# Designs tried in a protein design chat: VHH binders against q99177. Part 6

Target 1, 341 residues: q99177
Amino acid sequence: MKRGESQAPDAIFGQSRAFALSDSSVNPDVIEYLKSVRQEALRTNAISIKNHMNLQKRTRHKSSMYDDEDEGALKRHAISPSLIRLQRNVEIWVRWFNSVKATVLTNAYEFTGYEDETLDLLLLFLKNYLEDMPSKCTTVEKIISVLNQHSFPEKAEEKEENLQIDEEWAKNILVRLEKTKIDSVEDVKKVITEGDKHELVGYNQWFQYLINNEPQHTTFHEKITSKQLWVLIKYMSNTWIKEIHKKGRHYRRLQDWLFYILVHTPERVTAEYTSILRDLGKKCLELIQKKPVEAHENKITLPKEMAELNVEIPAAVENMTITELTVSVIAVNYGQKDLIE
Below, E stands for the ipSAE of ESMFold2; O stands for the ipSAE of OpenDDE; V2 stands for 0.75 times the mean of E and O plus 0.25 times the DockQ between their complexes.

## First folded at step 1 (VHH)

Design r10 (framework vhh_rezetamig_d1; at its last look DockQ between E and O 0.01; V2 from the best seeds 0.00; counts 0 for: pae E 16.1 > 2, placed apart)
Fold by OpenDDE, look of step 2:
Structure r10 (fold): chain B 341 residues (1-341), chain A 123 residues (1-123)
Amino acid sequence: as target 1 above (341 residues)
Amino acid sequence: QLQLQESGPGLVKPSETLSLTCTVSGGSISSNSYYWGWIRQPPGKGLEWIGHIYYSGRTYYNPSLENRVTISVDTSKNQFSLKLSSVTAADTAVYYCARQGIDEYTWKPFDYRGQGTLVTVSS
């Protein structure tokens, strides 16, 4: 009767070790990363934990162990059929997902960034455009000044002529630059690289954006910051996942977004972010358990862009729901196996 | 500056094994923040992910290629390699080695990529 060692919640992360680091099914790389993060957290907070441990007087809440002996029947909590399904398929589903993720990310490279050389050419084009402006405001002058500090490669001018860059691009970039504090060439590069990050602020704005826009891999590089990604995950966890599960009016779109969110979630995340993912996983699990297995109606569909990338849904994945996928990915890729155990 | 360079034969016979090596300079392959991977682009087709390896030696392969692909890492040489067995004309492609950030700070797909090497499968 090996007493399940109630692993005390990790004081640093405030969460119970949700996974046995010794579990062979856990990605060793994730384990190593978590260890490193923990070590770093321990190093950083070691000073703070020493100070807080002294003050928390153990208010021994006398949890009155009411001994009520009620003979409550060993209701053999029949493992939910849904959980059994997850357990049986989780490996296949996650393998497929990881492949899809890799494929999408691989193809996103072509869209996500300008090579340094290309970026230099864009900068040069922008510089020339700004210099040729008949009237220059103080902001434009400042940008020109910053760009003049940049060392352009030899023959960049020759290459620039070959770039089919239109003036409209420069105009659009200028509008963005005017809204941004520019102190260095790096700031300009950032503005060029970072799409019109109209930082959508707030639940309603994001919701409207998601329902009205198809997710694209480029969106996650151009519009969605790392911080915003987690905001979206939280929104998914709190409200949108329910809409997906209920097949609400926008469930397909939201499903597609959830798929992309998962694809663009970093493989290694901090404990804090892991917690957020875990919450999403839990919510998904709850929903899965509430719906009878007959949810054939909520089969996963590939977003349009993924279909265009020739991503296929194998037979083993055909009946998988996005909610099931989400739980599976969180359980396996992020070491939250207890969700499916 | 980090540089990745592919090396290997540009011509491989059908049924043979394609072997490529990626040499990493200006940075260490022994980082927990990155995957080191191979991608390819067949003529007229999009990019295809082949697989990647973690510094620990853990590998991830495209399921479509899994049975034919072996990726290895040599941390002492700061290199990682690709082997693709039983090649056919369909394996003709430009092959790229690349680095992928995997954590919140480095999360960028293929932030560094080699120049690519054309490998032609021909009798």
Scores: ipSAE 0.620, ipTM 0.860, lowest interface PAE 0.9, mean pLDDT 83
Fold by ESMFold2, look of step 2:
Structure r10 (fold): chain B 341 residues (1-341), chain A 123 residues (1-123)
Amino acid sequence: as target 1 above (341 residues)
Amino acid sequence: QLQLQESGPGLVKPSETLSLTCTVSGGSISSNSYYWGWIRQPPGKGLEWIGHIYYSGRTYYNPSLENRVTISVDTSKNQFSLKLSSVTAADTAVYYCARQGIDEYTWKPFDYRGQGTLVTVSS
């Protein structure tokens, strides 16, 4: 269905969403207003469907006038099965994707700070690690003094004693503490809570990180900057999308990362960034057309975090591949519809 | 019973900033299951999604309004707010705050919403 740009794009981005008009807490005049707008939206969609069917009738009349003119001309008008498949499915695939994106962005874990009990355990572990160090510099002694001022709950001391904790974490925290002016336990808490800000640089570091780690929503919140997201999209376009499409050594992991990169790609982007997305979309089309694969062989799978959020793949989209999803999302959500027309 | 209530001036002068607050009662705004959103319906026009916010402060805006919209949240007051700058008569509409659900496959993407408040932009 497509009547006009404002109606079709708004339907995908939630502009035609239904409301619960029967809610008794809603002002009756507002309910009547919303019913009017909802009914007009439904009428507009029905008119668009009718116009589409009338257009199909006119097309059939035109085709019948030129029946059997030229076998070569008929073959030249046939588009590839892969492109027909995209055209037929793009709307439902993108609608499903947008639903998944909303679920991940809303429900996936985001680090919002440690609970007080967890923070107390980390502080206590750090204090014990520093006290056990051979030969302590003045900075370490100062940090110990600050930590000694903190009142640890009796339960935290019991839990810490029974735990095996990674000394490398404590070493990393100490390095960061030495770069910070520490006057109170709150300063130590800030260092612990801020997390590791060491940024990955270059293709090899990012590749090693991606193949060794599952994508998670919190990573895009805490570790991957907006600039780095676009670097990853370029790596996808240049190299990783081919590995995914041919089921190369790391294809499953790279597919999961591509899915999450799409989920976290901003809805509004500059012309420069739109061009980067378009290049990825063109590469996906090249791969689909050059090396078509039955959907059963390359069915999309959900990354682990999405499965834990009870995201499901409905039957209507079960046979979609990630390369098909990628070009579909770029075409519809980023104004590159000509890629699939 | 969860309730959402819009509050703010019903009249705004052109070129000024429209400012609305939604107060959530009977439930907590601090939820990892929902977005908190603003929608509007100009007289005789289609429904328009303005944007939404996660309780951590992360926002998502309708691209057509992005340059003029700010949505914010105050979890300690159980409130979220909308600011729309540089308003014109075209911004006259009934404004609703709403809790946005996850299920995009139904026609109930907002499972709770306020009564709505008419905001008129006139000199």
Scores: ipSAE 0.000, ipTM 0.163, lowest interface PAE 17.3, mean pLDDT 72
Fold by ESMFold2-Fast, scan of step 1:
Structure r10 (fold): chain B 341 residues (1-341), chain A 123 residues (1-123)
Amino acid sequence: as target 1 above (341 residues)
Amino acid sequence: QLQLQESGPGLVKPSETLSLTCTVSGGSISSNSYYWGWIRQPPGKGLEWIGHIYYSGRTYYNPSLENRVTISVDTSKNQFSLKLSSVTAADTAVYYCARQGIDEYTWKPFDYRGQGTLVTVSS
């Protein structure tokens, strides 16, 4: 698990500040107010909710004797049906996505505030897992011997039952331990805290990895580094989003990976990275406009791990597609609203 | 030393309101650097973010729970509270109160957490 309290997971905040600053017609007092709100609330969900309520109030203020259907019809005539669908749903879709991101990242980084205690609990879990193995090789016996030399805190066994770790984690750690020379508990700790040392290189290696492995939040700490994340986003833009959109081979697995990539993409990015995201957003918009999706056939499905986190798709977003979600997230969370205007 | 402690009924009847209070000691809740929040973990499942509050009273809720959740703060008592209405068996979980740093571009993990309190929803 990646140690990093100071390197908290990348978030999707700052949307409303960027949005306000791009609107030159906004009163300077409003801009100053929004700057002061930074200290109170920079969460996209809350600001989007306030904007939605303000829109609802304005709609109610309109004369009850006038039907705005003519203006709606004119806008629909000027803009594609796919873009209108996107514009109508973008706030609800991004709000839902941001809540999912908050849940996933809370689960992924639960241990950040308890690093030393959590590491002891992980060592205890691993020790118990290895001791319970029905057949122990020389390597496993050596690792158990090393772990038995470590002094665990008195309450460690009581707290282990609250640890959200499964046997698959232990199996993965064991594979890495078997490849490493272990002489002390410090060697075991290093294997647990260090990511996978074998970096995948190039399109073919990454493509094979993605189609053969389910996405998990731990993968974004152990294998997908910051630089590799941006390479994967480029591959999505250039190749994989088209395959997902048309339901080509491996589209379900690639969709799952895209969802996790969006979750782990930092909100604060350089101009270079903003350009990469904009390219993906433009590609999504192009696919939506040129080959509109039939919602019931192409609705989003969530990665398997999301069910374990109690994440579900509410009725309000049920017919959303991953292509629509991707451009919505890029437009709203990364200051690229002009893509959907 | 900062400590957070959950308190409230461990048993709640279906359709009623779950009410929990977090008492903060060793530090002030009246801080412009932190949110104060609630997370829960149903038995055998992952963590779910419920919401958080700023000491000014400004709240942020998980949209999936928004219609049922209310978080409030009492700076004079150095406490913040959770109310979750219309509970069902699905709301049975260990509930944690927690502190979270404020950052305008990144999700900050919870850096301090209470020990958790089990709330069972049963008749």
Scores: ipSAE 0.072, ipTM 0.572, lowest interface PAE 6.2, mean pLDDT 74
ESMFold2 (binder alone), look of step 2: mean pLDDT 83; pTM 0.846
ESMFold2-Fast, scan of step 4: ipSAE 0.013; ipTM 0.518
ESMFold2, look of step 6: ipSAE 0.000; ipTM 0.207
ESMFold2 (binder alone), look of step 6: mean pLDDT 83; pTM 0.846
OpenDDE, look of step 6: ipSAE 0.578; ipTM 0.844

Design r11 (framework vhh_rezetamig_d1)
Fold by ESMFold2-Fast, scan of step 1:
Structure r11 (fold): chain B 341 residues (1-341), chain A 122 residues (1-122)
Amino acid sequence: as target 1 above (341 residues)
Amino acid sequence: QLQLQESGPGLVKPSETLSLTCTVSGGSISSTTYYWGWIRQPPGKGLEWIGHIYSSGSTYYNPSLENRVTISVDTSKNQFSLKLSSVTAADTAVYYCAKDFRGEYLSYFQHRGQGTLVTVSS
């Protein structure tokens, strides 16, 4: 945001300010974006035109990016070399990413354990835990009553012993159940499957969590709620994407988290959420234009959990940066292609 | 209460079109709460997402399969279907139809049908 500020973002934007930041959204503004692009183009005009003319002489009729609207023709003559690189690769990069995303999310069920049978075993474990409590409050008694209305499979109790579940899980679920209105077993199932209702609040708490923990699919189910995901995307836009791009402290861990955030961002989003994604895309584009990537110095890597699925990284994707991928995904998958035109 | 059931031929010849139908019971396919999809598991491999469809008719397909896949909904029959053209032995798998929550869940397909084995051979 403000250059020259000596205070940390979390000191400037405390918990109350963090709520304001999470609620605030800037509607996508094509005019604002075009002004930003034109300002950057003026600084890189000579290099852009020279590279465009060189490409024109060598591969004029072989470039798919050569044929576009009359309005786009004028813009291309003043476009930065880094934006040209982005335009040439966006289709391949996003296609690869969409393949990885689909593979990862499809295999998520193998380790979340939220299949109907597993969910029945979790409900049974919770019921047994609550029934064994020495002293029960009214809330606990109501939850037990609700669970007693559920028809457990006859052999569920025998299968429960094979799950790697402990009392700590049950204690955490109970805390969330006590804060939720429970009228049916479906309400209990929802608490179990929707993740932790205790939100980490503010930039510092989330930053410390991200750098100290490896991203995993289960984290996006159990800890990062839908609303928290959008808070993290705002933090990426305002602070973390810059650290990733310049390869600052913790960039590898933050890059892995960003990859998971992109994978777990829903395909259908509201206008408010589209605005949040557009802001991140604009920031990525700004960073790419200010500090272009040298092709041989960057090699994209998948986070550990995703890499274990044996997903191939093609040569065309090998030197892509996460910053380039992020704006590409936002532009193509979320209807913001004007960002890269 | 909502249940999903796959149906279709268990044997398909190479180069032909694999066609499967998923019947939804205990809930409406027109519900805006869910989206509907297909996943498969080839023998000895992990799960592979094929594609999904929203009640609006919007479709999303696995890029590796997108030129061969069509998913459609029939609200009058409370069903949705998969067509996979030009099949090869590599398409031999257990096929599952599935549902997931729209917008609120970040992972695909917490609920699946029982699965149906489709073998591609002559």
Scores: ipSAE 0.000, ipTM 0.208, lowest interface PAE 16.4, mean pLDDT 71

Design r2 (framework vhh_rezetamig_d1)
Fold by ESMFold2-Fast, scan of step 1:
Structure r2 (fold): chain B 341 residues (1-341), chain A 123 residues (1-123)
Amino acid sequence: as target 1 above (341 residues)
Amino acid sequence: QLQLQESGPGLVKPSETLSLTCTVSGGSISSGDYYWGWIRQPPGKGLEWIGHIYYSGNTYYNPSLENRVTISVDTSKNQFSLKLSSVTAADTAVYYCARGLWFGELPDYFDYRGQGTLVTVSS
């Protein structure tokens, strides 16, 4: 045992880059493929691990999240110009939003049904993506072999173009397939239908995920469960809506996520969930009254996926802000009109 | 806290199967955020990646070794193992088990490894 014992343990790993470059027995195409696929895996997992560590270190700042939000900051018994603007426009803003929500959910319906036809189209897309890879590891070859045993519809290739899926979806599925024992096409179907089993935990993990990923309809079925949706709404209320309103570093991405959260919030909710929405509405109202911004400084924009569905912002709605829309939707759609009256 | 320890015979005869086990202590193999693998260093040569496994059983092998390599995991014993069949003198090396994260090239991102065990193929 001379070579392992003659070198310091950490030195072997520190020198691995130099040795890796001289290692002719490792296929460069396999390394490049694994690098690409694993980079996708670790964008989610590394954020999860890093944020988990940051959450542990930031427990001492936990109490400060509520300190400047609760004590007498809201001006009462005075009708501000911002509140008058809100009262005059709430009906048209919410009607527009409800129209957008209906359009988005209608167009997403075929994909998120996860019925046999949709699953076959998703499996075909995944198969084609994996087969087109420049190099294939043993796991990818095994997945291809089980997919080759599945019967696909004769016109599936033509139909899959009607789904809003791309190579990023396939990369995300492959990340999960790498962590799952795959013996049959049913195992692949479970990975697709059961969503991401690597659950993000806590404020920091979710914050990093949101700022590094664009919202998509599929995310609200695969990764954001019902319970997690309400946790995200709490985070919006406590921290993120303030950053959006003030145009913080990540305001555009967080605004897009907030829009998707509103679209995917159920029409009928429990008393507990109504209370969570009311807290967000109160925070929005507080921000509008205490820190008003010009519409031209904080105009709402449509997320990329919604713009691709030919959803337009009419002139009557174009000067609305996301903070104004959020309190309007909560007040009208969830029976909280007393917030603005 | 986390420790990995290789175990297995230091001498293997040509044409036989090299069998090594890695025992993990101070952490769980079934965490899901990591891969668990084997690397080796032949005398006077660089590090060679052999393969790795997720706790689910999904494996990735070096293509030059894939027809001879099997890596398996036993979550109940918190162990993972390497079998390398049909060995020759070229398989003489120090063998390391390792835990890794992937941010780029495989060997650069191992965060824990065993002390290594020398396996000689002779006689």
Scores: ipSAE 0.000, ipTM 0.140, lowest interface PAE 16.8, mean pLDDT 71

Design r3 (framework vhh_rezetamig_d1)
Fold by ESMFold2-Fast, scan of step 1:
Structure r3 (fold): chain B 341 residues (1-341), chain A 123 residues (1-123)
Amino acid sequence: as target 1 above (341 residues)
Amino acid sequence: QLQLQESGPGLVKPSETLSLTCTVSGGSISSSDYYWGWIRQPPGKGLEWIGHIYHSGSTYYNPSLENRVTISVDTSKNQFSLKLSSVTAADTAVYYCAREDYYDSSGYPLDYRGQGTLVTVSS
């Protein structure tokens, strides 16, 4: 055994499997054939006396064949309780999610792709914030002098009401401005719109970032670009959704990140991206069918930033898990209804 | 990009041992997330699963072939190999090496296959 050996396999798993998903070219019929033969081989070679003894301790009665025939046959043709629960609640769950997403995105601020009017409002807010500081270093004074050279339009307070920017935003921008050579207003605009230049690479760096940081809407501008979003969805599918479902270490933090990922996933996606979402949906469905989690303990909660919006939570949603929400959103919003049919 | 390539003699005499090697490039064979396996397709028949190996050396073989099959892994060369003993004309087939998802009940697709290599048992 090596120290850290358990973490190295997780990193290799996440990267290799995420890459491999889009490159699979094998027919499903071939997979079912290979799976059936492999399953028989695994059963034959992996049987142990301890497993057999443990199975006998807790498993079904062999002597009730008459009653089991009728009951077993009827149950074989019934839809699973987990699937019935999905089918019953999917419309309410997805409608609720879509209303939350609409509310959140209406009130969220995003720094990528800002129109000139929005940038001028952000620059004005920043200028006023810096001027109101009780003490000013030479760097702050230089930034103020640059901003004073800019001609701000006299277009009143148009759209300022919809910007959810505050002193914390200004403080974060100032930290980046202090690390950047600022000679013009264009330099300031670049800092505002470019986002954080520190890029995270690979499964281990992303996993550590997610478990150590609260999700925020600004993160999806600064660190999680469109390419990174799809990489994270693959990591969710391959590793993290199972961790969330089993209530493993960090499940609550990963659950919050998954909720943000669902909110920030575009409404229109390519066939390639639909395939990635379908794989996540299949994994969610597998997990809820294999090991249903008690709703009482694993009900969904809104991340802190979204909870501040006071969105109504219907009774049907109070019993929902993130795994159930994820497959429901994928099935309804991305045309994968056959997953839950 | 992950690539698997089969290599070995294309002709084997009856009663001898068929030996093939799979070279893996663009990915590591030392991953805990995958099995590395062999499948074959005899002329006019469907695909037949032969067996697979885990990076630890743990092997699982098709019960119909298990008394004749040995699969081994060489992590230093990023390769795994198949030996099939006591071959007959019935072992004539196109042989593929493949990366297989670690067993889980979801039925995930097979990730990658090599291009295949024809092995003829004659004379």
Scores: ipSAE 0.000, ipTM 0.197, lowest interface PAE 19.7, mean pLDDT 71

Design r4 (framework vhh_rezetamig_d1)
Fold by ESMFold2-Fast, scan of step 1:
Structure r4 (fold): chain B 341 residues (1-341), chain A 122 residues (1-122)
Amino acid sequence: as target 1 above (341 residues)
Amino acid sequence: QLQLQESGPGLVKPSETLSLTCTVSGGSISTSSYYWGWIRQPPGKGLEWIGHISYSGSTYYNPSLENRVTISVDTSKNQFSLKLSSVTAADTAVYYCARHKRYSYGPTFDYRGQGTLVTVSS
């Protein structure tokens, strides 16, 4: 089984070499992994010799690094205002989160029914969406012509207005329609009803999916497998949590996905998965301490689906940030309380 | 008229496997338009989705339960079944089998069984 241990570094180093040579952007997970390995090697060497230089090295790492494992963040002499705020609120934040998680997971919210009447209303919504597009390619015009051949039932326009269909649904359907040969309304119906049966692979496909699609409870049993959930948590740890914390260009959508990832992370996890969560918690703690932001500037917001479940952010937690919630959930729910001591 | 009916032992010992079967009558499970699934309600709590299966055997499980749950379908008997391994007292609940349309919107299922109480006790 020692041979299996040597395989992982070869794959990672191969990707890093490709980045240095030809690709100006590669999987960020590879870059962060290599940084982590390099930092761990340097830290281990420092720890092997106990002297003033080791203390200075730990202090230096604490001041400038986000991905280093540094117990200095929990050191005795000085506690940051951000850590004090975290320690004061962790129990309230996690209790609220656990109540939301219970609400989402114990309420059987599921998609039901593409009966002919509902399907006709969805086709009408799609037709209206496509007709209202400011720019139309030949493919879109062909789809509109196909939909115009369909005989909509009487009062379909009146009933369509009563459906709360998201424009993001129509955008997602259009992407799939563009990849499908459409000759009839039946082809369009098939695209609507069959769903996307192929799993996404790799950082770029997942990143594009997350920023272009709103998170839903059902996504975590239809699209995101157990293995993929942990890959996404690793992407959060290595890249996306930093963008969320500093309010990068996709922070709102990534924040919504992170919230759902936390909700759908199992309560019982292996030691390997606990380590992945601990890494995310450490990144969150480091971000909070290195670049604290006013809570009111990065106040957490809830995904759209939560409104349908009557989930609200109470006043007691309304100034919480997603970064603070994430480390709190990891510390309390996954036995990593030493991160916030 | 479509009817779903749960059957299986009402008592299961801790660490053993909970096994339930849903018998469908008045309609066929061999349809691409529907999923067939299981939901449960522990005493004093809300409904929890366990998982569902298509007639072709494609399965989807609640991530919190996925390492313990297996759902299977038997189209020749017009039945589908649930196996939940390594049970504890926390798995004590009323278990419902349900049908729901695959790609539609709504907070409820088209059809549900009457439910069967499963108690996990030594």
Scores: ipSAE 0.000, ipTM 0.163, lowest interface PAE 13.5, mean pLDDT 72

Design r5 (framework vhh_rezetamig_d1)
Fold by ESMFold2-Fast, scan of step 1:
Structure r5 (fold): chain B 341 residues (1-341), chain A 121 residues (1-121)
Amino acid sequence: as target 1 above (341 residues)
Amino acid sequence: QLQLQESGPGLVKPSETLSLTCTVSGDSISSRSYYWGWIRQPPGKGLEWIGHIYYTGSTYYNPSLENRVTISVDTSKNQFSLKLSSVTAADTAVYYCARVEWELLDAFDIRGQGTLVTVSS
């Protein structure tokens, strides 16, 4: 037998020819590249979250069966005042939310993090930090030479001073740069952009992050991956929505995060994701039914970033709660109207 | 509804830079739900992923091409572009621009008709 009889990747094209021949419209290697980027983003979270998610999926299945029985019982019992309130206002509340969401997403660029200008300032800070190091290894010298090839805009030095970046950020990025092959400024930009996506692992770290940080559009783009968004929705369903509804210690911050989660949840989702949203909707209904809605104490407030857009709050939505909004959005926007009928 | 259209020179000389633009019509490129990417198919071979970009400028490149590839986005023109430097005859291919769902990161759900680029002296 000849050496290398097994198919090898094409050095120029970077893929196996065998896979390419099986499908001319969709190549498995293309899908593998895209999935590998996503899986690497989850790598630092994988083991702890997998165990937690498996328990949640098992609990969800059992709870879903139980909840389906409860749903039937709720429909046969006398309708509560809270449910009547929800039924009367759901269309107005969702129409308002959809308007807010459209306004927020249209103005998202004002609040996004890694625009060329912001990235240039981060690159300049990194360059200055590395140049000021008392001792430099060959890797650091290479990174400095790459950064020297980049054209910084006028006033970049002045603007960088105002950006409030600290040395700990630069130290963390340098660790990642030292482990990465850096041949161009684009490689450095990639490390900077990807670094933040791998920071948090598991329920406790996410909870601490959410209570200590204000939600921003940049966080949902740069730090929260698609898979993590759905994990956060499960955390909302299992724990955080109850804390929000009863106005626990961190309810304002968690409410703001929930509003951002609703804004950033895609309009079209798979059956699996619809089931996750339905579970959250059912939990919201349970909470609404157990505690009457009081107008003054349950008034919805917009997160700071969204409030700055001067969005009008009509009288019809002024006394709405986030719990009522959440089930309304799930029912209307995700085809779960049976939850409220 | 949504249409992607490649444009650029069909002939590039060896050692020069290949430049292509993708024009998106029927929807905004400034979508949080999608990446925008480039794939190519050399004559008689399968598809090869080149790279993709998010509307904010975040890029991901095929490691085999990363030292030669730059992808950029222009949200004001609803376009994104590919630059591939130091081309050789091996870069001769039909080049496609494509939309990829950020949520699923599965197949390219919408792609352009493709444009043939020949690298010849």
Scores: ipSAE 0.000, ipTM 0.168, lowest interface PAE 18.8, mean pLDDT 71

